VH-VL binders against UPF0304 protein MJECS11. Designs and how they scored, part 31

Target 1, 168 residues: UPF0304 protein MJECS11, of Methanocaldococcus jannaschii (q60310)
Amino acid sequence: MLSKIERLILANQYKILKILENTSEYDEIIKILEEGYEIFYDEILGHIFDELPESEGQFVLDILSFYDIVVEPYKQKNPNDHEIINHPYSYFKGFDGNSETKYMAFVRFLIEDQKKFSFVAKYAKKTDNFNSHFPMLDKYRKMVELWESKYNKKYDLKREEILDILNA
Key: E = the ipSAE of ESMFold2; O = the ipSAE of OpenDDE; V2 = 0.75 times the mean of E and O plus 0.25 times the DockQ between their complexes.

## First folded at step 22 (VH-VL; framework fv_prolgolimab)

Design z5 (from y5 with heavy chain S54E, light chain S92Y; at its last look DockQ between E and O 0.04; V2 from the best seeds 0.00; counts 0 for: pae O 3.7 > 2, placed apart)
Fold by OpenDDE, look of step 22:
Structure z5 (fold): chain C 168 residues (1-168), chain A 119 residues (1-119), chain B 106 residues (1-106)
Amino acid sequence: as target 1 above (168 residues)
Amino acid sequence: QVQLVQSGGGLVQPGGSLRLSCAASGFTFSDYWMYWVRQVPGKGLEWVSAIWYEGRSTYYADSVKGRFAISRVNAKNTMYLQMNSLRAEDTAVYYCATEYEDQYYMDVWGQGTLVTVSS
Amino acid sequence: QPVLTQPLSVSVALGQTARITCGGNNIGSYSVHWYQQKPGQAPVLVIYRDSNRPSGIPERFSGSNSGNTATLTISRAQAGDEADYYCQVWDYYTYVFGTGTKLTVL
């Protein structure tokens, strides 16, 4: 549902586009908004995705931070720690493009657009641009939860602590 | 039985060269990092070199960098240490070592090879 | 890069407890490993990751690591424990050994 103010603003924006593009293609959209035909709002707003809530955004930042700041530097400094390096979750695998699309997209935004998490970024090809092709939310949530609850979200972790989190 | 058997070494003049060998058995050689550690008789242990299990990456102590070359032939389960421009201070017992069972400590050692650099 | 300092020698009476220290700035942030070396032999791992014992190592051997000091403890010392002991850490593509300690069992 859109408020009258929101409908007015959107309608005026489309009226501006109509003038700029010298077209009548927006006339129906303008009328839908002015008359308030809500059944057609999805057609107008289809390219506007649902929000990623702040808490979920923070979660993604947390798991990426864990890998980028804790796991990756450790592996770099300890290349012969085969147990960690060969661990099934020793690197960030991304999120499932089918069921966790919003999370995957946010990761791609952070890495590709904002150029953050440079150590995780090197896995772009390996992970099909961070499409895990398998649900990963539950696993990452368990990891972050353990990191926070047991290790107070410390970045200076010992090997055993890192391994504990990876095994979460 | 996991085992490292060393060969090579001996007496050489300053500026000379030697090549050490370390033959591995009892484990999948290509899956593990290999190392050289030396010990001056009556003195402590000093790490010398390390090599990636595929042989593409090598690491050296500053004391031997540019003079020593570590290598491996996985098909032969053998690691080598080519020592060039040898100095008197390179005189030591040289051990090869590895990490077994996906650990990050040196739990398997060779029997050691004495290298003596003297005029 | 870190410097690991050990006492040159430690003496212990038979059946008593020996403690060998390994000092280093913030060594507690590292995983410390310990090796035993008897004359004419290669080193043998006796403690890994601060306090873990490899298979075959007696329970008399224990380790700890905190702050600036790691410690190898040998309880109920036996004559066969007489040897050189070395601590060791990994620091970004470098292995660092302690200076070594000679343990004498009296």
Scores: ipSAE 0.166, ipTM 0.647, lowest interface PAE 3.7, mean pLDDT 94
Fold by ESMFold2, look of step 22:
Structure z5 (fold): chain C 168 residues (1-168), chain A 119 residues (1-119), chain B 106 residues (1-106)
Amino acid sequence: as target 1 above (168 residues)
Amino acid sequence: QVQLVQSGGGLVQPGGSLRLSCAASGFTFSDYWMYWVRQVPGKGLEWVSAIWYEGRSTYYADSVKGRFAISRVNAKNTMYLQMNSLRAEDTAVYYCATEYEDQYYMDVWGQGTLVTVSS
Amino acid sequence: QPVLTQPLSVSVALGQTARITCGGNNIGSYSVHWYQQKPGQAPVLVIYRDSNRPSGIPERFSGSNSGNTATLTISRAQAGDEADYYCQVWDYYTYVFGTGTKLTVL
């Protein structure tokens, strides 16, 4: 599945790493690539995960944006609105680490590596670093779909519109 | 009875180093982000650094990036600020602080520690 | 980062109402918090989220935030209110403090 040129490039890169790190740990990988032992290529490529589809990445960005731009600032300015403050979906809970792992990993990347969604980030401790421990995809999809279809994804939402989305 | 108790300040020459300590009591330290804020005597408050509740994410003001390192040891209920390559502009009272109820404002402050950078 | 500008000083007669402003571009979109600091002491929170008082802060302290200006109001000013006052917002993982105002009670 690797061309001769791809194998040559990878083998040379591992040879460079071997020298820079002063290690023999890449010797087997170099031999697998140079001699073409295809059955072992997954040992080299197994750390390259399937893509998160662009539409699913955008979906995660949308639900995070809803909480970070709309819900959390609203709660800060309206601390006595107990219907929203105490709503079951009042804060972003993350995704299930068991069945929604790639979504949870993307959230962690966005917050920790890219340092985005700073209001949502404050819930890291409460949410076990955004592991909800139960499936959230279906609920978040309903919320984003309602936000899109009924409110054109506007950020200047009225109280009733926020509640409507939370209740989706 | 929530409190933060600081130590480690003093006089140091330019280019020198100091480590500040902030010991917490009366709350579950490992649940909260911790912060350093400084104040040049007679002047205003300036945010310096922040550290995530588990310690792996850290944040710094541009004026101290690359010179200061914030850390915490949750088992000791203690946060630290390692200050290297100190400059005269770093002379200030340094406060540690936290958001006891996670409300985007600091409601628990240490007593302050003076750091003086002078020949 | 927003820049929060406060007047250097404000004077108020004993028993009268003091107003301390905190100016910033679109500061009304932030939640604004206020601290009181007396000489040699750490700051003490007196208003959070624009208009709320922590436990132990007298009803005389109130706040508002709209447009480009947040305001701390101290009614029936007392000698003990003489202090420095700072506004503060949280923005993108950082704390942003105002320039500070010295309140003098005459």
Scores: ipSAE 0.441, ipTM 0.769, lowest interface PAE 3.4, mean pLDDT 91
ESMFold2 (binder alone), look of step 22: mean pLDDT 89; pTM 0.916

Design z6 (from y5 with heavy chain S57D, light chain N52Y; at its last look DockQ between E and O 0.03; V2 from the best seeds 0.00; counts 0 for: pae O 3.6 > 2, placed apart)
Fold by ESMFold2, look of step 22:
Structure z6 (fold): chain C 168 residues (1-168), chain A 119 residues (1-119), chain B 106 residues (1-106)
Amino acid sequence: as target 1 above (168 residues)
Amino acid sequence: QVQLVQSGGGLVQPGGSLRLSCAASGFTFSDYWMYWVRQVPGKGLEWVSAIWYSGRDTYYADSVKGRFAISRVNAKNTMYLQMNSLRAEDTAVYYCATEYEDQYYMDVWGQGTLVTVSS
Amino acid sequence: QPVLTQPLSVSVALGQTARITCGGNNIGSYSVHWYQQKPGQAPVLVIYRDSYRPSGIPERFSGSNSGNTATLTISRAQAGDEADYYCQVWDSYTYVFGTGTKLTVL
């Protein structure tokens, strides 16, 4: 449901486009917005997704920071630590593109548009651009919860502490 | 034999353009990030540009952004650096180099090619 | 981007130990790599990930990294070790090179 102000703004934008492009193709959309035909709003808004809550955005930043600041640099300095390097969760796999789409999209935005998490970015090919093809939310929440509760989200983690979080 | 062979250097006037090439052999080119590094004669190494394994993402040093364009054609095992609006301070030996997977260091370098920007 | 500062030159007597430093704020949190460059040649990797040697690099080459300083150590220096040496880290999609050190073997 759009507010009257939102509908007015959108209708005005389409009226501007109609004039600039000298076209009648926006006439129906303008009428839908002005008359309030809610059943058809998806034709206008289908590409606009619900917000990712601030807490969930922070959660994604936390798990990315754990991998980018702690795990990947550790692996670089410790190439013979096969228990960590070969751990099932040794690298950030992304999120499931079907059931966790907003999380995967946010990861891609952070890496591709904001150019953040450069160590994690190296896994784009291996992870099908951070589509894990399997739900990861529960695992990552356990990892972040343990990191926060037991280690106060510190970055200078010892080997055993890293492994503890990976095994969460 | 893993190898990077460069071509395309030379003398050019300020404001001119050059295109450098870096041809790879002996490895799976599409698995590697590729880089350009330059060195003013008698001076140190300076990173110039990087390109993602797929060619989708590119990165540039601030000093060359907007003037240089890195590209790659994986089917030809070749990377390029298009240098436009060249300045005297772009005079350097240019090296291509490659990084295997997530190792974060360069272990294969091209032989270098001199670019001289002088009137 | 970190700034990696190296001494401009280091001299070592033949057969003695040379130490080349690479200074940077909290460089110990990075993996530091070292390149040797002889005149007219491309750089060659001599140490990676602070202390590992690529195949073909003599055991005389070693490295360490802690705090604000990484160090390349060349024991039993030979005439052929005379070259420029660069430290390097990777940060935020870029390669960051040290300022370079000319090693002279006397």
Scores: ipSAE 0.491, ipTM 0.783, lowest interface PAE 2.6, mean pLDDT 92
Fold by OpenDDE, look of step 22:
Structure z6 (fold): chain C 168 residues (1-168), chain A 119 residues (1-119), chain B 106 residues (1-106)
Amino acid sequence: as target 1 above (168 residues)
Amino acid sequence: QVQLVQSGGGLVQPGGSLRLSCAASGFTFSDYWMYWVRQVPGKGLEWVSAIWYSGRDTYYADSVKGRFAISRVNAKNTMYLQMNSLRAEDTAVYYCATEYEDQYYMDVWGQGTLVTVSS
Amino acid sequence: QPVLTQPLSVSVALGQTARITCGGNNIGSYSVHWYQQKPGQAPVLVIYRDSYRPSGIPERFSGSNSGNTATLTISRAQAGDEADYYCQVWDSYTYVFGTGTKLTVL
């Protein structure tokens, strides 16, 4: 559902594009918006996704930071720690492309577009570009919660603390 | 060659102060946290203090808490132990130690420094 | 917090197997590390995380940890193995050493 004001704003924007691009390709969209044919709104808005709330964005940044700043450097410095190295959650697996698409997309944006989390980025191939193909949201939330509540979100963590978080 | 070389120590009266130094070489000092461990001659080992590689977080045994201060200057590859309000029971050989990346937990030790607290 | 108890001394005949224990309540839940110390020298790590050997430590040295007891085992004991041995754990930002054991090779 779009309000009349929203429809007017969008219609005007497309009118501007029409003039700038010297094209008639936006005429139908403009008419749909002006006359209010809601059944066709998805054709216009389908590529506009629901927002990822700030808190959820921060959560993703937190879990990526944990892996990039804490876990990955530890593994590098301790290659003989097979318990950590072989732990099921010793690397960031991404999010489920089916049920956690917004989170997965945001991870890809952070890594591919913003070029952040370079150590995590190395796992792009291993993780099918951070598609875990299995829900991971709850697991990561438990990890971050434990990291924050028990260890004050410290980056200087002991081996046993890292393991505790991985086992969350 | 990974190495820790200690200096400082000596004889001091009760209530006095000493500062120990531990100079590191052969590894990236700033990437590893450091330890102080002491040993009364003829007795066992006792952990004294630990400091994270960032220097932000420090930890102390209850026996020295409030009297000893551990610190590090990464630019100088050096760790320190400031010992204040020294007691006779602080008399010991003090070792600095670190965890090297190829090993685990206090795998590199200094040569030790004798601290004697006596009237 | 934890208390690590070791026998004061252990004797072993040359070529035989020595076992040094480190007792502690639920010590099996900890990672136990072992140090060897010879007279006038700094300690040397011989076992870390219950059973791993640092580079340069012979395979005669092994470790285990379960329940309330960690054990350092020295097989085919040599004269050079005569030393003090200490177990050690980490617990909540504290480091605890065992009471130490003097190993004598006969």
Scores: ipSAE 0.030, ipTM 0.635, lowest interface PAE 3.6, mean pLDDT 93
ESMFold2 (binder alone), look of step 22: mean pLDDT 90; pTM 0.921

## First folded at step 23 (VH-VL; framework fv_prolgolimab)

Design j1 (from u5 with heavy chain E101G; at its last fold request DockQ between E and O 0.22; V2 from the best seeds 0.00; counts 0 for: pae O 3.6 > 2, placed apart)
Fold by ESMFold2, look of step 23:
Structure j1 (fold): chain C 168 residues (1-168), chain A 119 residues (1-119), chain B 106 residues (1-106)
Amino acid sequence: as target 1 above (168 residues)
Amino acid sequence: QVQLVQSGGGLVQPGGSLRLSCAASGFTFSDYWMYWVRQVPGKGLEWVSAIWYSGRSTYYADSVKGRFAISRVNAKNTMYLQMNSLRAEDTAVYYCATEYGDFYYMDVWGQGTLVTVSS
Amino acid sequence: QPVLTQPLSVSVALGQTARITCGGNNIGSYSVHWYQQKPGQAPVLVIYRDSNRPSGIPERFSGSNSGNTATLTISRAQAGDEADYYCQVWDSYTYVFGTGTKLTVL
């Protein structure tokens, strides 16, 4: 559902594009918007997704930060710590591409577009570009909750503290 | 066995363009990030550019952003550096390299290709 | 990106111990790697992750990293050790090289 004002704005934008590109391809879209043919609005809006809530964005930043700032540098300095190196959650696996799509997309944006989390990025091949192919939200929430509640999200974690979070 | 072989260097005038090539053999090229590093004769090493194993993401030193483009064709086991708007300061030996053994250090290097930018 | 400063040159008598430093703010929090480069050749990795030797590098090459200084140590220096040496860290998708040190074996 679009308001009359939203329809007016969009129709005017398409009229501007029509002139700039010197084309008739927007004529139908303009009529749909001006005359209010709601059944076709999804053809216009289908590429615009719902917002990722700020709290969920922060959650993704937190789990990525835990791996990029704490776990991966620890593993580089301690290559013989096989309990952590071989832990089932020793590296950031991403999110499930089918059920956690917006989280996976945000990870890819943070790494590829914003060029953040350079240690985590090295796992892109192993993780199928951070598509875990199974749900990870519940596990990551337990890890971040423990990190926050027990360790105040500090980055200078000791070995036993890292392992405690991985086992959350 | 594991080898990087470079080509495409030479002499070019300021403002000109060159494309460097780096052909890989002896390993699964599409599994590895690739890098360009340059060295002005008699000077130190300077990292230039990086590309993901897949080619999906690229990185550049500030001195070359907007002028150089790194790319790869995994089906051909080859990485490229397209160098445009060349300046005298770009004169260097260019090396391709990769992290073959593990991440964060380059243990396989090409032989180097001289690029000379001069009037 | 961090700045890695090395002495321009270091001299060592044949058979003695050479130490090449790599200075940087809190470089001890990075993993530091070292390369040897002889004239006309590509660099060769000699130390990785502060103190580890790749296969084929003699045990007289060693490394340490603490505080603001990483050090490459070459004991029982040989004529063949005469080369340029570079430290390196990884930071934010980039390879950061030290300024380079020319080692001369006297």
Scores: ipSAE 0.672, ipTM 0.870, lowest interface PAE 1.4, mean pLDDT 94
Fold by OpenDDE, look of step 23:
Structure j1 (fold): chain C 168 residues (1-168), chain A 119 residues (1-119), chain B 106 residues (1-106)
Amino acid sequence: as target 1 above (168 residues)
Amino acid sequence: QVQLVQSGGGLVQPGGSLRLSCAASGFTFSDYWMYWVRQVPGKGLEWVSAIWYSGRSTYYADSVKGRFAISRVNAKNTMYLQMNSLRAEDTAVYYCATEYGDFYYMDVWGQGTLVTVSS
Amino acid sequence: QPVLTQPLSVSVALGQTARITCGGNNIGSYSVHWYQQKPGQAPVLVIYRDSNRPSGIPERFSGSNSGNTATLTISRAQAGDEADYYCQVWDSYTYVFGTGTKLTVL
């Protein structure tokens, strides 16, 4: 459901596009919005996804920060620490493309578009572009919770502290 | 056998254009980052450009930004460097390279291609 | 972006140990890679991630990195080790090479 104001705004934007692109291809969309044919709204809004709440966005930033700032640098400096290197969660695996799509998409945006979390970026290949193919949300939540509650979200963690979080 | 074979290059006047090619074989081309690195004869190595697995993201040294364009066609196992508005200081041997690791280094190199920009 | 400084040249006697340094502000926080380049050839990776050797690289080659200096160490130097050596790091999607060092084996 769109309000009249929302419909007016969207219709006007498409009218602007019509002028800029010198095309009639938006006439039908404009009419749908002006007339209020709700059954066709999905065709217009299909590429507009549900919002990722701020708290969820922050959570993703937190877990990526943990891997990028704590885990990856540790692995770089301790290549012979096989317990950490070979730990099942020693690298960021992304999120499930089926059940955690919004999170996965946000990760891809942060890394590919914003060029953030550079030490995690190289795992795109290993993780099918950060699609874990199984739910990871709960695991990451436990990790972040432990990192915050037990270790005060500090970045200069000791080996045992890193391992503790990975085992969360 | 993993290898990169380069082609293109040659002599071009200042302001001219040139396109380099790098053909990959012996590995899954689309799974790896690719790089261009150049070297002025008798001088050091200078990174020029990098390109993401899919080609979606590209990176450039400031010295070539806006003039050079890196691209790849994974279906052809080939990477390109389009060089426009060439300058004398662009004269160098250009190497293509790839990385099998995860920490931004080059462990496979092409044979190099000489690009000479001179009037 | 970091600046990597290497000595212009280093000389070593046959069978002795050569050390090539790569200086940079807080370079110890980076992962440093090393390349060997012989005349007319493409560079060859000899050390990656500070101290790891690729397959085929002799154990004579080793690396370390701490503080403001990374070091490539070549023990029991051989005539075939004579080459140019470059350190390299990555920072903020920029690849930075050192100035290069000519190693001469006497």
Scores: ipSAE 0.163, ipTM 0.714, lowest interface PAE 2.5, mean pLDDT 93
ESMFold2 (binder alone), look of step 23: mean pLDDT 90; pTM 0.912
ESMFold2, fold request of step 25: ipSAE 0.618, 0.652, 0.646; ipTM 0.860, 0.857, 0.861
ESMFold2 (binder alone), fold request of step 25: mean pLDDT 89, 89, 90; pTM 0.907, 0.901, 0.907
OpenDDE, fold request of step 25: ipSAE 0.035, 0.027, 0.015; ipTM 0.667, 0.639, 0.587

Design j2 (from u5 with heavy chain E101G, light chain H33Y; at its last look DockQ between E and O 0.15; V2 from the best seeds 0.00; counts 0 for: pae O 4.7 > 2, placed apart)
Fold by OpenDDE, look of step 23:
Structure j2 (fold): chain C 168 residues (1-168), chain A 119 residues (1-119), chain B 106 residues (1-106)
Amino acid sequence: as target 1 above (168 residues)
Amino acid sequence: QVQLVQSGGGLVQPGGSLRLSCAASGFTFSDYWMYWVRQVPGKGLEWVSAIWYSGRSTYYADSVKGRFAISRVNAKNTMYLQMNSLRAEDTAVYYCATEYGDFYYMDVWGQGTLVTVSS
Amino acid sequence: QPVLTQPLSVSVALGQTARITCGGNNIGSYSVYWYQQKPGQAPVLVIYRDSNRPSGIPERFSGSNSGNTATLTISRAQAGDEADYYCQVWDSYTYVFGTGTKLTVL
């Protein structure tokens, strides 16, 4: 349900679009909002998804940062460290497209749209564009928690510290 | 051969501006962090600025924050340091530097450029 | 940010071992990098991540880091080792250099 203020704001937004695009295609939407026909709100808001809370967003940023800033540079400098290189979690796998879709979408936004995390970005093909096809939230949470609690979220980590986090 | 070649610098009055350039060759420029480090003649090294691969993220020492601006044009394999509001204490040899896959340090350095701020 | 303190100067006889320290509060928790700089030249990385040598750096150069002190060790010192040496760490996207040490080979 939208408040009168929200309806007014949205209606005005569409009125502006109407003028800018010189079209009448928004007239019905404007009327729906002004009259308050709630049954049609879903059609208007269909492209507006539920929010990803700030804490969850930060979590995703944290785990991506860990891989991009800590793990990937280490692997690049230590290609013969087979224990790290061959570790099951030595690269960011993304999130599950079925049960963790919001997180996956956010990762894709960060990498594809914002062009962030250059070292992680190269794994797009390997990870089916960061669809892990397996729940990864719990694993990443454990990793981030250990990284924060034990290593103070330091980025210049040493080998044993990296391995410890990967084993979390 | 991996190398960084610097240009710019010179003598400038306090409050003036200078622009330094650092041209890279022998490696994929866009894949690496770039840095500026300065050294007062006869003194130690001081980190000045760092710039991300794409130039999206920039970092500065507190001593130059708000006055200096680091940038890069990857298509030209060139990094810049715009220095504004220059002070006498900014007088130094300025080095550009890069790393190979780890932004924690610098393993390739330019030849250095002297910047002298004096009235 | 950490503060890295080095001795102003260190002297070593030819063929002997030189040790240059880099002191900092809990520096052992950081990865320490060392640079050699000769007069009129740019610095050269000689140690990365506490104890690793880049290609081309002689085995005479070694490093350690624990507690509050990192150490650059130069064994069998040669005349060509005479230079300024700087330690460096990274912390929170800041780069901190030590105060520098002038190594004299006697």
Scores: ipSAE 0.018, ipTM 0.617, lowest interface PAE 4.7, mean pLDDT 91
Fold by ESMFold2, look of step 23:
Structure j2 (fold): chain C 168 residues (1-168), chain A 119 residues (1-119), chain B 106 residues (1-106)
Amino acid sequence: as target 1 above (168 residues)
Amino acid sequence: QVQLVQSGGGLVQPGGSLRLSCAASGFTFSDYWMYWVRQVPGKGLEWVSAIWYSGRSTYYADSVKGRFAISRVNAKNTMYLQMNSLRAEDTAVYYCATEYGDFYYMDVWGQGTLVTVSS
Amino acid sequence: QPVLTQPLSVSVALGQTARITCGGNNIGSYSVYWYQQKPGQAPVLVIYRDSNRPSGIPERFSGSNSGNTATLTISRAQAGDEADYYCQVWDSYTYVFGTGTKLTVL
């Protein structure tokens, strides 16, 4: 459902594009919007997705920061700590591309477009570009919640504190 | 036998263009990030550019951004550096390299290709 | 981007200990890597993650990293150790190399 004002704005934008690109390809879209053929609105809006809530965006930033600032530098300095290096959650696996698509897409945006989290980025091949192929939300929430509640999300964690969070 | 073989260097006038090639063999090229590093004769090493294993993301030193373009064709096991708007200060030996053993260091290097920018 | 400063040259008598420094603000927070480069050759890694030797690197090569200084140490210096040496860190998708040190064995 689009309001009449939203339909007017979109129709006018497509009329402008029609002129700028010297094309008739937008004529049908303009009619759909002006005449209100709702069944076809998904053809116009299908590439616009619902927002990722601010709290969920912060959650993704938190788990990426934990791996990029705490875990990966620790592993470089402690290459013989096999309990942490071989831990099942030793590296950021991404999110499930089928059931957690918005989270995976946000990770890819942060890494590829914003060029952040450079240590995590090294795992792109191993993780199928951060598609974990398994739901990870519940595990990462437990990790972030423990990190916050026990350790106040500090970055200067000791070995046992890192392991405690990985085992959450 | 893990190997990187480079080609495409030479003498170019200021403002000119040149494309360097780096052909890989002996490993699964599409699994590895690739890098360009240059060295002015008699001077130190300078990182130039990086590209993801897939080619999806690229990175450049500020000194070359907007003028150089790194690319790869995984089906050909080859990485490229397109160098445009060349300047005298781009004169260097250019190396391609990769992180074959582990991340954060380059342990496989090409033989180096000299690029000379002079009028 | 960080600047890693090395002395331009270091001289050592044959059989003595050479120390090559790599200075950077808070470099001790980074993992530091060291490369040896002989004329006309590509660099080769001699130390990784501050103090570890790759296979084939003699035990007389060692490294340390603390505070604002990383140090490559070559004990019992040999004529074959004469080369350029570079420190390196990884920072925000980039390789950052030190300015380079020419080691001369007298």
Scores: ipSAE 0.644, ipTM 0.858, lowest interface PAE 1.7, mean pLDDT 93
ESMFold2 (binder alone), look of step 23: mean pLDDT 89; pTM 0.891

